VH-VL binders against Glutamine--fructose-6-phosphate aminotransferase [isomerizing] (glmS). Designs and how they scored, part 3

Target 1, 141 residues: Glutamine--fructose-6-phosphate aminotransferase [isomerizing] (glmS), of Sulfurisphaera tokodaii (f9vpa4r286to426)
Amino acid sequence: VIEEIKNAERVIVIGAGTSYHAGLYFSIELNRLGINSLPVIASEYYNVRSKKGDLVFAISQSGETIDVLQGIRMMRNSGAKIISLTNVIESAIARESDYKIYMRAGPEIGVAATKTFTTQLASILFILSVLKKENLKKMEK

## First folded at step 10 (VH-VL; from r1 with heavy chain S104Y Y105S)

Design t3
Fold by ESMFold2 at other seeds, fold request of step 13:
Structure t3 (fold): chain C 141 residues (1-141), chain A 123 residues (1-123), chain B 105 residues (1-105)
Amino acid sequence: as target 1 above (141 residues)
Amino acid sequence: EVQLVQSGAEVKKPGATVKISCKVSGGTFSSYAIHWVQQAPGKGLEWMGRINPSGGSTYYNQKFKDKATITADKSTDTAYMELSSLRSEDTAVYFCARGTYSGYSAPDYFDYWGQGTLVTVSS
Amino acid sequence: DIQMTQSPSSVSASVGDRVTITCKASQGIDSYVAWYQQKPGKAPKLLIYAADSLQSGVPSRFSGSGSGTDFTLTISSLQPEDFATYYCQQYDSYTFGGGTKVEIK
């Protein structure tokens, strides 16, 4: 996954609701690292023209968010590759993604959806930390 | 397995109307746009328009916008194209085809096709 | 509207030959190009999408290339079952090329 993000010409981050806000944070931090990124509200996916070389980072806890699924389908039509961040193996979004990250959070038992956002953010922070570590290695030269 | 099955061949006189059906089996009907393509005898392919089956929104090739009316019935997983005021130059095979998503008019390509429906318009 | 100029209109080739078909768009369309194969009396079949992405189940002797305005479909080693008409399609606004009939000598 990390190599795909580093090599992308642009990282399009798509999510709905709280996943959009997690994606917005991710996109901002990617840009700070010199990785071109565009955050997209899933319901407005059609406003984005994807191109070959783009990487679509799709955030959906359930893996069934309809606007996210429609967006990755449309964006694949340009030759863009899809990474999914989900918590459901064999979900529609995961099955239709080229690369899959699962948020292996425990089941949501008796709690609000705030665990879902926290797990998304934790996954994003981990990815960012690995990307920052790779940058430090390159600076050594 | 996704399959698109079209209604049978039609012979019509000039001025008549025809309605071609395209029944989709397999997959989720409302998740994929249905497109229509004309192929005149011995000629190439020409895109006519498409429908989003979920909300019924349509997008037409300007050449066909006064000729064709595309509709969908979610309860039967069937799309329709009605051709009005038929003329001899409307003689063609008409294909329905499935896109890869439904929420916008373009960009899309067609991964599943119906078998085609021959419409013949003659005096 | 975006014109797709496809050439040649026909080609006659022997089994094992490399066949190249081109399409030229009247304006830039990035990689929004598909290629279809159509055999007589049948519906078109998708071969290539996004200019160079091979559809599942399509033999690897088919390949696509190009971006912007110039696009190519290549059959690396022509087989007898490849007798068909081939169409490019731009899908920014859905126009097809005029078609290329491939005949086996």
Scores: ipSAE 0.535, ipTM 0.839, lowest interface PAE 2.5, mean pLDDT 88
Fold by ESMFold2, fold request of step 13:
Structure t3 (fold): chain C 141 residues (1-141), chain A 123 residues (1-123), chain B 105 residues (1-105)
Amino acid sequence: as target 1 above (141 residues)
Amino acid sequence: EVQLVQSGAEVKKPGATVKISCKVSGGTFSSYAIHWVQQAPGKGLEWMGRINPSGGSTYYNQKFKDKATITADKSTDTAYMELSSLRSEDTAVYFCARGTYSGYSAPDYFDYWGQGTLVTVSS
Amino acid sequence: DIQMTQSPSSVSASVGDRVTITCKASQGIDSYVAWYQQKPGKAPKLLIYAADSLQSGVPSRFSGSGSGTDFTLTISSLQPEDFATYYCQQYDSYTFGGGTKVEIK
């Protein structure tokens, strides 16, 4: 996964609601690391023209968020590759993704929405930490 | 398995109207646009228009805007195309086809097709 | 409207031959091109999307290439079931090429 992010011409990060905000943070930090990135509100996915070489990073706890699913389907039509960050194995979004990252096994159940955002952010922070460590090694060389 | 089944062949006189049905089974009907494609005898394919079954919004090829009316019925998972004021030039096979998403008019390609409906317009 | 100029209009070939079909768009369309196969009396069948992505269940002897305005469908080793008419389609605004009939020599 880390190599796909590093090699993408652009990382499009798509999510709805709190997942969008997690994605926005991810996109900002990717740009700080020199990785071209575009955050996308899932309900407005059609405002983005994807291209071959793009990598779409789709964030959905349930893996069933309709606007995210519609967005990755449209963006695949350009030949873009899809990475999903979900909690549910065999969810629609996970099944239609080229690469899959699972935050945890099992369905997300309501009341813990703040906890869900924190686990999304934790996953994103882990990815960023690996990317940052590789940048530090590059600077040493 | 996704399947599109169209209504049977029709023979009509000039000036008549025909309504072709396209029943979709398998998958979620409202999640995929339904497109219509004309193929005149011995000729190639020509896109006519599409509908988003979720809200019923349509987008037409300008050539067919005054000829075709596309509708959908979510309760029966069926799309329809009505052709009005038929002329002999409207004799063709008409296909319905399913896109890969529904929320916007383009870009999309068609991964499932109906079997086609021959409409013959003759005096 | 974006015009899709497809060539050749027909080709005669033998089993095992390499067949190349081209489409040219009247303006840049990135990789928004699909290729379809149609046999007589049948509906079209999707082969390639996004210019070079093979649809699931389609044999690997089919391949697509190109971006921008110039696109190619290649059949690396023609099989008996490949004799059909092939269409390109740009899907920015849904224009088909004129078709290419692949026939047995």
Scores: ipSAE 0.550, ipTM 0.841, lowest interface PAE 2.2, mean pLDDT 89
Fold by ESMFold2 at other seeds, fold request of step 13:
Structure t3 (fold): chain C 141 residues (1-141), chain A 123 residues (1-123), chain B 105 residues (1-105)
Amino acid sequence: as target 1 above (141 residues)
Amino acid sequence: EVQLVQSGAEVKKPGATVKISCKVSGGTFSSYAIHWVQQAPGKGLEWMGRINPSGGSTYYNQKFKDKATITADKSTDTAYMELSSLRSEDTAVYFCARGTYSGYSAPDYFDYWGQGTLVTVSS
Amino acid sequence: DIQMTQSPSSVSASVGDRVTITCKASQGIDSYVAWYQQKPGKAPKLLIYAADSLQSGVPSRFSGSGSGTDFTLTISSLQPEDFATYYCQQYDSYTFGGGTKVEIK
């Protein structure tokens, strides 16, 4: 996964609601690392013309968010590759992704949206930490 | 497994109307656009239009805009295409085909096809 | 609208031959190209999408290439079951090429 992010011509990060805000943070930090990134509100996916070489990073805790699913389906039509960040094995979004990252949060009870955002952010921070560590190795060479 | 099953062959006189059905099974009907494609005898393929089954939004090839009317019935998972004012040059096989998503008119390709419906128009 | 010029119209080839079919778009369409195979009396079957992505269940002897305006379908080693007509399709606005009939000698 990390090499796909580093080598993408552009990382399109798509999410709805709180997942969009997690994705926005991810895109900002990717751009700070020199990785071209575009955050996309899932309900507006059709405003983005994807191309071969794009990587789509789809964030959906349930893996069933309709606008995200529709968006990755459309963007795959250009040859873009799909990475999903979900918490449900064999969800529609996970099944239709080229690469799958699963959040390791336990079952949610009560205020699911708050726990979902924290777990998504933790997963994103971990990915960013690995990318930063690889940048240090590259600079040492 | 996704299957598209079309209504049977039709023989019509010039000026008549025909309505072809396309029943979709094995998937979520409203999540995928349904497209229609004409193939005249011995000829190639020509896209006619598509429908988003969720809201009924249609988009047509301008050549067929006044000839074809595409509809969908979510309660029966069936799309329809009606051809009006039939002429002999409308004799063709008509295919329905499923796209990969439904929320916009393009871009899309067709991964599942119906078996085709022959419409013959003769005086 | 976007025209797709497909060539050749017909190919005669032997089993085992490499067959190349081309399509040219009248304007740039990035990689929004699909290729279909159609046997007589049957519906088209998707082979390739996004110019070079192989559809699930399609034999690996089929491959696609190209971007922009020039696209190619290649059958690396022609088999008897590959006798069919092949169509390119641009799906930026949905036009098909004129078709290529592959005839096995």
Scores: ipSAE 0.503, ipTM 0.830, lowest interface PAE 2.5, mean pLDDT 89
Fold by ESMFold2 at other seeds, look of step 11:
Formats: structure tokens, C-alpha cells, sequence
Structure t3 (fold): chain C 141 residues (1-141), chain A 123 residues (1-123), chain B 105 residues (1-105)
């Protein structure tokens, strides 16, 4: 997944509600790392013309957010690749994605679902930390 | 498996009206636009318009906007196209086709097609 | 209005031949191109979307290429079931090419 983000011409980050705000943060940090990124409110997906070379990063805790699902369907019609970040294995959004990232798996119980923003942000911070480490290696020459 | 089944062939006189049905089985009907395509005898394909079954919004090829009326019935998972004021040049096979999403008019391509309905207009 | 100029209008070919069909758009349409196969008396069948993406269940001998205005469909080794008419479609505003009839020689 990390290589796809690094090589994309543009990373379109789509989410609804609090997932949009997590995505906005992700896009800002990607741009600070030199990775071209555009945050998109899911309900306004039709305002974005996607192209080959775009990577769509879809954020949906449930994996069933209809505006996100409709948006990735439309954007795939350009040949863009889709990465999903969800907490539900085999959700609709995950199934229709080229690459899948699942939030926190393991013995933690489902009570954490009441704070979906924090689990999304934790996953985003992990991705960013890996990308930052790759940048440091390139700078060390 | 997704299937689109159209109503049978029709023979009409000039000036008449015809209504073609397109029953969609398999999948979620309201999640996908339904498009209509004309094919005159021995000729190519021409896009006529589409409907978003969720809410019923339509978008037409300007050539057909005064000829065709596209509707949908979510309770029966069926789209319809009505052709009015039929003329001999309206003789064609009419296809319905399913798009890949429904929330906007374009861009979309058609992954499932109905079998076609022949409409013959003769005096 | 975006015109799709498809050529050739027909081609005579033998089983095993490589067949190339082209479409030219009257203006840039990025990669918003689909290719369809239609047999007599049947509905069209989707082969390619996004100019070069193969639809699920379509044999790998079919491939597409192009971007902007010039697009091609290639059948690498023609099979008996491939004799049909082929259409390109731009889906920025939905127009079809005129079709290419692939016939047995």
C-alpha cells in the first residue's frame, strides 16, 4: 500500500462526517511530505474528475457509507485505483477496493466503535509514520 | 447474477405510443443507473438517456428528449421507456443497460444489457 | 458533441489472426472509453472499460490501449466465437463509434 501512495500522481481522500476530517488531516500531512493530495467530502464526490494515476483513499469505519461507495464506483471508471480504510472485513467498500487496510484487529472489544474517529486517526498516523521513515532514508544519502 | 429482461416486440402505427419495460433482477436496483440505447436496423448504437432509480432523476440525449420518457418503479425493480408520436424512422431495437453507479449522469459504462425490444412502426 | 470515428468498418480475418480496431475522438476524453462486442440478434457485451481495463470474465486475448483521442482494441489471436461487430463508446457524454464487423475470410 505504502508504495502505491508514494507513486500516485494524486491521492484523493474521500470520507463522510468525522471520516472526512480524518481524511483532511491525512491529505494535509501527505502534501507536507510532497505527495499531491485532495480531500473530498463524500457527498460531493461528483465534483471531482478522476484520472488514471489517481489513487483514491476511502475512509469508512463501517465500510457501508453509501456516498463513499458511490464515489469510489464513479472514480474507478477513470481507471483510478482504490484503497479502503475500514474496520469491517468484507464490507461493500472493502470488497470493491483494489487494496484494503483494516483498522485495529485483535482482542480489543467492539466498545471502541463509539469513538470511530480515534481509530481512524490511529491508522492514519501509522501510515504517516511509515511514510516519514521512508523520507528520512532518502535524505540520509 | 444480474439480469435485465425487456418486454416483447411491438408493432405500431405512426402517431402511436409504446412503453417498453426493463425488469432488473439480482443486485440492488436503486444503486445503478438504467440507460437506454437505440439500434436502427442494420445500424449502430445510439445512447438515448438514463435514469437514477433512486429519486427518478433523468438525463437525456437532446435528440430524444421530445421522443422518449424514462421512468422507474422501485417496488418492482423495473425501468420503463415510453416513445411517443411514433414515426417510421423510430423502427429499431431498443436496449436497456445497467451502469456502475447511480449518483451522477456521467462518467458511466454499461456492464449488463437487456435482450432488446424490437419496435416496428408501419402504416 | 463528441464524435467517435471507428475504423475499419469491416475486416475479413481467419482464426488465429491478430485484429486491431481503432477509434478517434473529436476531442480529448482522457480514458473514458469502453469497448463492446455484439453478435447478430444479441445485446452488446462489455469487453474493456477505462480504455485498457479488462472486464471480468473476458478472455485475455482482448486488450485495449490509448488515451486522449486515439484508442485501440486488439484481439491477439482471433477465435471462432470472436466473429462479431465491435463498438467503441466514449462515456464522458455517451457516443458510440460506427462499429467494426469482424468476418470470417
Amino acid sequence: as target 1 above (141 residues)
Amino acid sequence: EVQLVQSGAEVKKPGATVKISCKVSGGTFSSYAIHWVQQAPGKGLEWMGRINPSGGSTYYNQKFKDKATITADKSTDTAYMELSSLRSEDTAVYFCARGTYSGYSAPDYFDYWGQGTLVTVSS
Amino acid sequence: DIQMTQSPSSVSASVGDRVTITCKASQGIDSYVAWYQQKPGKAPKLLIYAADSLQSGVPSRFSGSGSGTDFTLTISSLQPEDFATYYCQQYDSYTFGGGTKVEIK
Scores: ipSAE 0.559, ipTM 0.846, lowest interface PAE 2.1, mean pLDDT 89
Fold by ESMFold2, fold request of step 13:
Structure t3 (fold): chain C 141 residues (1-141), chain A 123 residues (1-123), chain B 105 residues (1-105)
Amino acid sequence: as target 1 above (141 residues)
Amino acid sequence: EVQLVQSGAEVKKPGATVKISCKVSGGTFSSYAIHWVQQAPGKGLEWMGRINPSGGSTYYNQKFKDKATITADKSTDTAYMELSSLRSEDTAVYFCARGTYSGYSAPDYFDYWGQGTLVTVSS
Amino acid sequence: DIQMTQSPSSVSASVGDRVTITCKASQGIDSYVAWYQQKPGKAPKLLIYAADSLQSGVPSRFSGSGSGTDFTLTISSLQPEDFATYYCQQYDSYTFGGGTKVEIK
């Protein structure tokens, strides 16, 4: 996941409601790290023309948010890659994603699932912390 | 398994109207645009237009805007295309095809196709 | 409106041959290109989307390439079931190429 974010020409972050606000925060912090990012309100996904080289970061707790699902389907039509952040392993959004981040217990982790905004934000903060460590290493190099 | 089943062949006289049906099964009807494609005998493919089944919004190829009317019925998971003022040049096979999403006119490609409906216009 | 110029219009080939079909768009369309196969009396079947992405269930001998204006469909080793007509399609505004008929030599 981290390597895909670093290598993307642009990270399009799509979410609805509170997931949009988590995505907005993520996008702002990605831009501060020098990673091009565009936050997208899921219901307005059609305002964005995706391209090959784009990475779509889809945030949906349920993995069934219809506007997010419609958005990733459209954006895949350009050859963009999809990362999902969801709480449901067999959800439509997860199944249609190239890379998946689960907030729930997976086969390897056994972590209890949550349904709150704070779990989405915690996942985003972890990703950002890893990216920030990589930036510091590159600066020292 | 997604399937698109079209109504049977039609023979019409010039000036008549025909309405072709396209019933979709094996998926969520309102989540995917339905497109219509003309293929004249021995010729290639030409896109005619599409409908978002959820709200009924349409987007037409300018060539067919005054010829075709595309509608959908969510209660029966069926899309329709009506061709008016038929001329002999309208003799063709007409396909319905399913897009990959429904909420905008483009970009979209067609992953499932109906079997085609031959419309013959003759005196 | 965007024209798609497809060539050649026909190809005579033998089983095992490599077949290349090209499409040229009248303007840049990024990677918004699909390729379809159509056998006589049948509906088109999607092979490739996004210029180079293979549709599920399509054999790996089919591949697509290109971006911008120049696009190619390649069949690496022609099989008997591949004799058909092939169409490119740009899907920014939905224009098909003129088609390429692949025939048994």
Scores: ipSAE 0.536, ipTM 0.833, lowest interface PAE 2.3, mean pLDDT 88

Design t3
Fold by ESMFold2 at other seeds, fold request of step 13:
Structure t3 (fold): chain C 141 residues (1-141), chain A 123 residues (1-123), chain B 105 residues (1-105)
Amino acid sequence: as target 1 above (141 residues)
Amino acid sequence: EVQLVQSGAEVKKPGATVKISCKVSGGTFSSYAIHWVQQAPGKGLEWMGRINPSGGSTYYNQKFKDKATITADKSTDTAYMELSSLRSEDTAVYFCARGTYSGYSAPDYFDYWGQGTLVTVSS
Amino acid sequence: DIQMTQSPSSVSASVGDRVTITCKASQGIDSYVAWYQQKPGKAPKLLIYAADSLQSGVPSRFSGSGSGTDFTLTISSLQPEDFATYYCQQYDSYTFGGGTKVEIK
């Protein structure tokens, strides 16, 4: 998955509620690393025109968030590729993604979702740490 | 397996109204826009409009906005298109087709199609 | 609004021939192009979306290319079951090309 992020012309990060805030953080850090990124509130997905070469990073613990699912369906119509960050194997979002990252937390239950947000951030921090290591190798060479 | 099954052929007099049905089976009805396409005899395809079954919002080709009315019934997973004030030039095959999502008017392509309904308007 | 000019209007070809159909948009539409096959008396069938993505279940002899305004559908080795009319469609605002009838010689 790391090579797809590095090679994307733009990384569109889509999420709803607390997943949007995790995605916003991810997008900010990607831009600091020189990777063009756009954070998107899932309910406003239609305001974004995707293109071939875009990578859509979809964040949904349950993998069933309807606005996220609708958004990745629309964005696939341009030829964009989809990465999902979920914790439910065979969820709709996971099934419709080209690449899948699964969190270790159990299925999302209830409204609070505090454990889910922490797990999303941990996954994002790991991805960022690998990307930072790749930059260090490039710089040293 | 997703299937779109349309109502049967109709023969109507000028000035009449016809309502074509499109029943969708397999999958979540309200998650996908339903589009309508006209094919006049010996002619190509022309997009008429679409409906988001979830809230009933519609988007029409300007050419057909005063001719066609598109509706959906979530309780029966059926979309409808009503053609009013029929004229002989409305004679055509009418297709319903399913989009890939429902929450916006475009962009979308049509991955499943109904079998078509011939409407003949004769004097 | 967006016009799709499809060429040629018909092609007569033999089994095994390579057939190329072109479609030109009146303005840039990125890769928002689909190709459909329609046999007489039947509904259209989706072949390609996003200009070059092959729909599942469609034979690999079909391919698409192009971006912006110029798009092509290629049948690499024509088969008897490929006799049909082919349509391009831009899906920014839903305009079809005029169609290309492929006839077996």
Scores: ipSAE 0.544, ipTM 0.843, lowest interface PAE 2.3, mean pLDDT 89
Fold by ESMFold2, fold request of step 13:
Structure t3 (fold): chain C 141 residues (1-141), chain A 123 residues (1-123), chain B 105 residues (1-105)
Amino acid sequence: as target 1 above (141 residues)
Amino acid sequence: EVQLVQSGAEVKKPGATVKISCKVSGGTFSSYAIHWVQQAPGKGLEWMGRINPSGGSTYYNQKFKDKATITADKSTDTAYMELSSLRSEDTAVYFCARGTYSGYSAPDYFDYWGQGTLVTVSS
Amino acid sequence: DIQMTQSPSSVSASVGDRVTITCKASQGIDSYVAWYQQKPGKAPKLLIYAADSLQSGVPSRFSGSGSGTDFTLTISSLQPEDFATYYCQQYDSYTFGGGTKVEIK
């Protein structure tokens, strides 16, 4: 998936609630690395016009977040590719994605979603660390 | 397997009304917009409008705004199109078709189609 | 709204021939174009979406290309079952081209 992020013309990061905030952080750090990125609140997905060359990074713990699912369906209509970050292998969002990243978090417990957010951030930090290492290798060459 | 089954052919007199049904099976009905397309005899395809089955919101081609009324019934997974004040130029095959999502009017393409319903208007 | 000018209106070709159909949009529509095949008495069948993405179950002899305003559907080696009318559709606001009838000689 790392090569797809590096080669995308724009990375659209979509999520709802706490997943949006994880996505916002990801988008900010991608822009610092020179990767064009746009964070999107899932309920406002229709305000974004996707194009070929866009990569949609969808964040959903359950993989069933309705606004995220509707958003990736709409954005695929432009030929954009979809990466999902979910915790459920056979979820709708994962099944409808071109590339899939699975978080290693247990089931969400009660109304406290802090464990899910931390696991999303850990996954994002790992991706960012790999991207940063690849950038350093290119600078050395 | 997604399937759209339309009601049968209708013969109507000028001035009458017809209501065409489109029963959807093999998916979550409210998750996908239902579109309607006209094909006059020997002619091409013309988009008429669509409905979001979840909330019932509609979006029409201006040409058909005063002719067609699109509705949906979530309890029966069925979309309907009513054509009013029929004239001979309304003689056509009418197709329903399923979009890929439902939450906005565009952009969308149609991956599943009904078999078509011939409406003939003659005096 | 957005007009799709499709050409040619008809073509006669032999089995094995390469057939090319074009559509021009009256304004830029990025890659928001679909292509459909319709046989007599049948509903249209989706072939291509997003200008060049092949729909599942569609033979690989069908391909699409283009972006912006100019779009092309190509049948690389015409088969007897490809006798049909083909339509382009822009889906920014849902306008179809006039259709291209492909007749096998």
Scores: ipSAE 0.538, ipTM 0.840, lowest interface PAE 2.3, mean pLDDT 88
Fold by ESMFold2, look of step 11:
Structure t3 (fold): chain C 141 residues (1-141), chain A 123 residues (1-123), chain B 105 residues (1-105)
Amino acid sequence: as target 1 above (141 residues)
Amino acid sequence: EVQLVQSGAEVKKPGATVKISCKVSGGTFSSYAIHWVQQAPGKGLEWMGRINPSGGSTYYNQKFKDKATITADKSTDTAYMELSSLRSEDTAVYFCARGTYSGYSAPDYFDYWGQGTLVTVSS
Amino acid sequence: DIQMTQSPSSVSASVGDRVTITCKASQGIDSYVAWYQQKPGKAPKLLIYAADSLQSGVPSRFSGSGSGTDFTLTISSLQPEDFATYYCQQYDSYTFGGGTKVEIK
């Protein structure tokens, strides 16, 4: 997953409700790291024209959020790749994504398995920490 | 397994109306747009319009806007296309096809197709 | 409206031949192009979406390329079951090319 984020031309982060706010934070931090990112409210997905080279990062605890599902389906039509962050194995969003991060079965974060906003942030913080370490290694040269 | 089954062939006189059905099985009916495509005998494909089954909103090719009326019935998972004021030029095979999402008119491509319905308009 | 100019209108080829079909859009459409195969009396079948993405279950001898206005479908080694008519489609506003009939010699 980390390589896909680093190599994407743009990371589109889509979520609804509290997942949107987690995604907004992720997008802001990605931009601070020099990774082009666009946060998207799931209900307004149709305002974004995706292109080949885009990576769509979909956040949904249940993996069944209808507006997120519709958004990733539309964005796949450009050839964009989809990463999902969910807490339900084989949910619709997870099954329709190219890469899957499960809050319980995903990266080894050591966070208690819950379906809350803080669990989403913990997963996002872990991803950001790995990206920051990669930047430090690059700068050492 | 997603399957689209259309109503049978129709023979009509000029000026008549025909209503073609497209029953969808497999998958969630309201989550995917249903598109309609015309193929005149020996001719290519022409997109006619689509419907979002969850709210009934439609988007038409302007060529067919006054000819075709697309509707959907969620209780039977069936989309319909009504052709009015039939002319000989309306003789064609009409296909329904399922899109990949339903919440907007474009962009979309069609991964599942009905078997087609031949409508013949003869004097 | 966006015109899709497809060429050639027909091609006669032997089994094993490489067949190339082209479509040109009247304006830029990024990669919003699909390719369909249609056999006589049958519905079209999706082969390629997003200009170069192979649909699940489609043989790897089919490939797509192009972006912007110029798009190509290639059959790397023609098989007897590939006798059909092929259509490109732009899906910014849904226009099909005129079709290319592939006939086996």
Scores: ipSAE 0.537, ipTM 0.835, lowest interface PAE 2.3, mean pLDDT 88

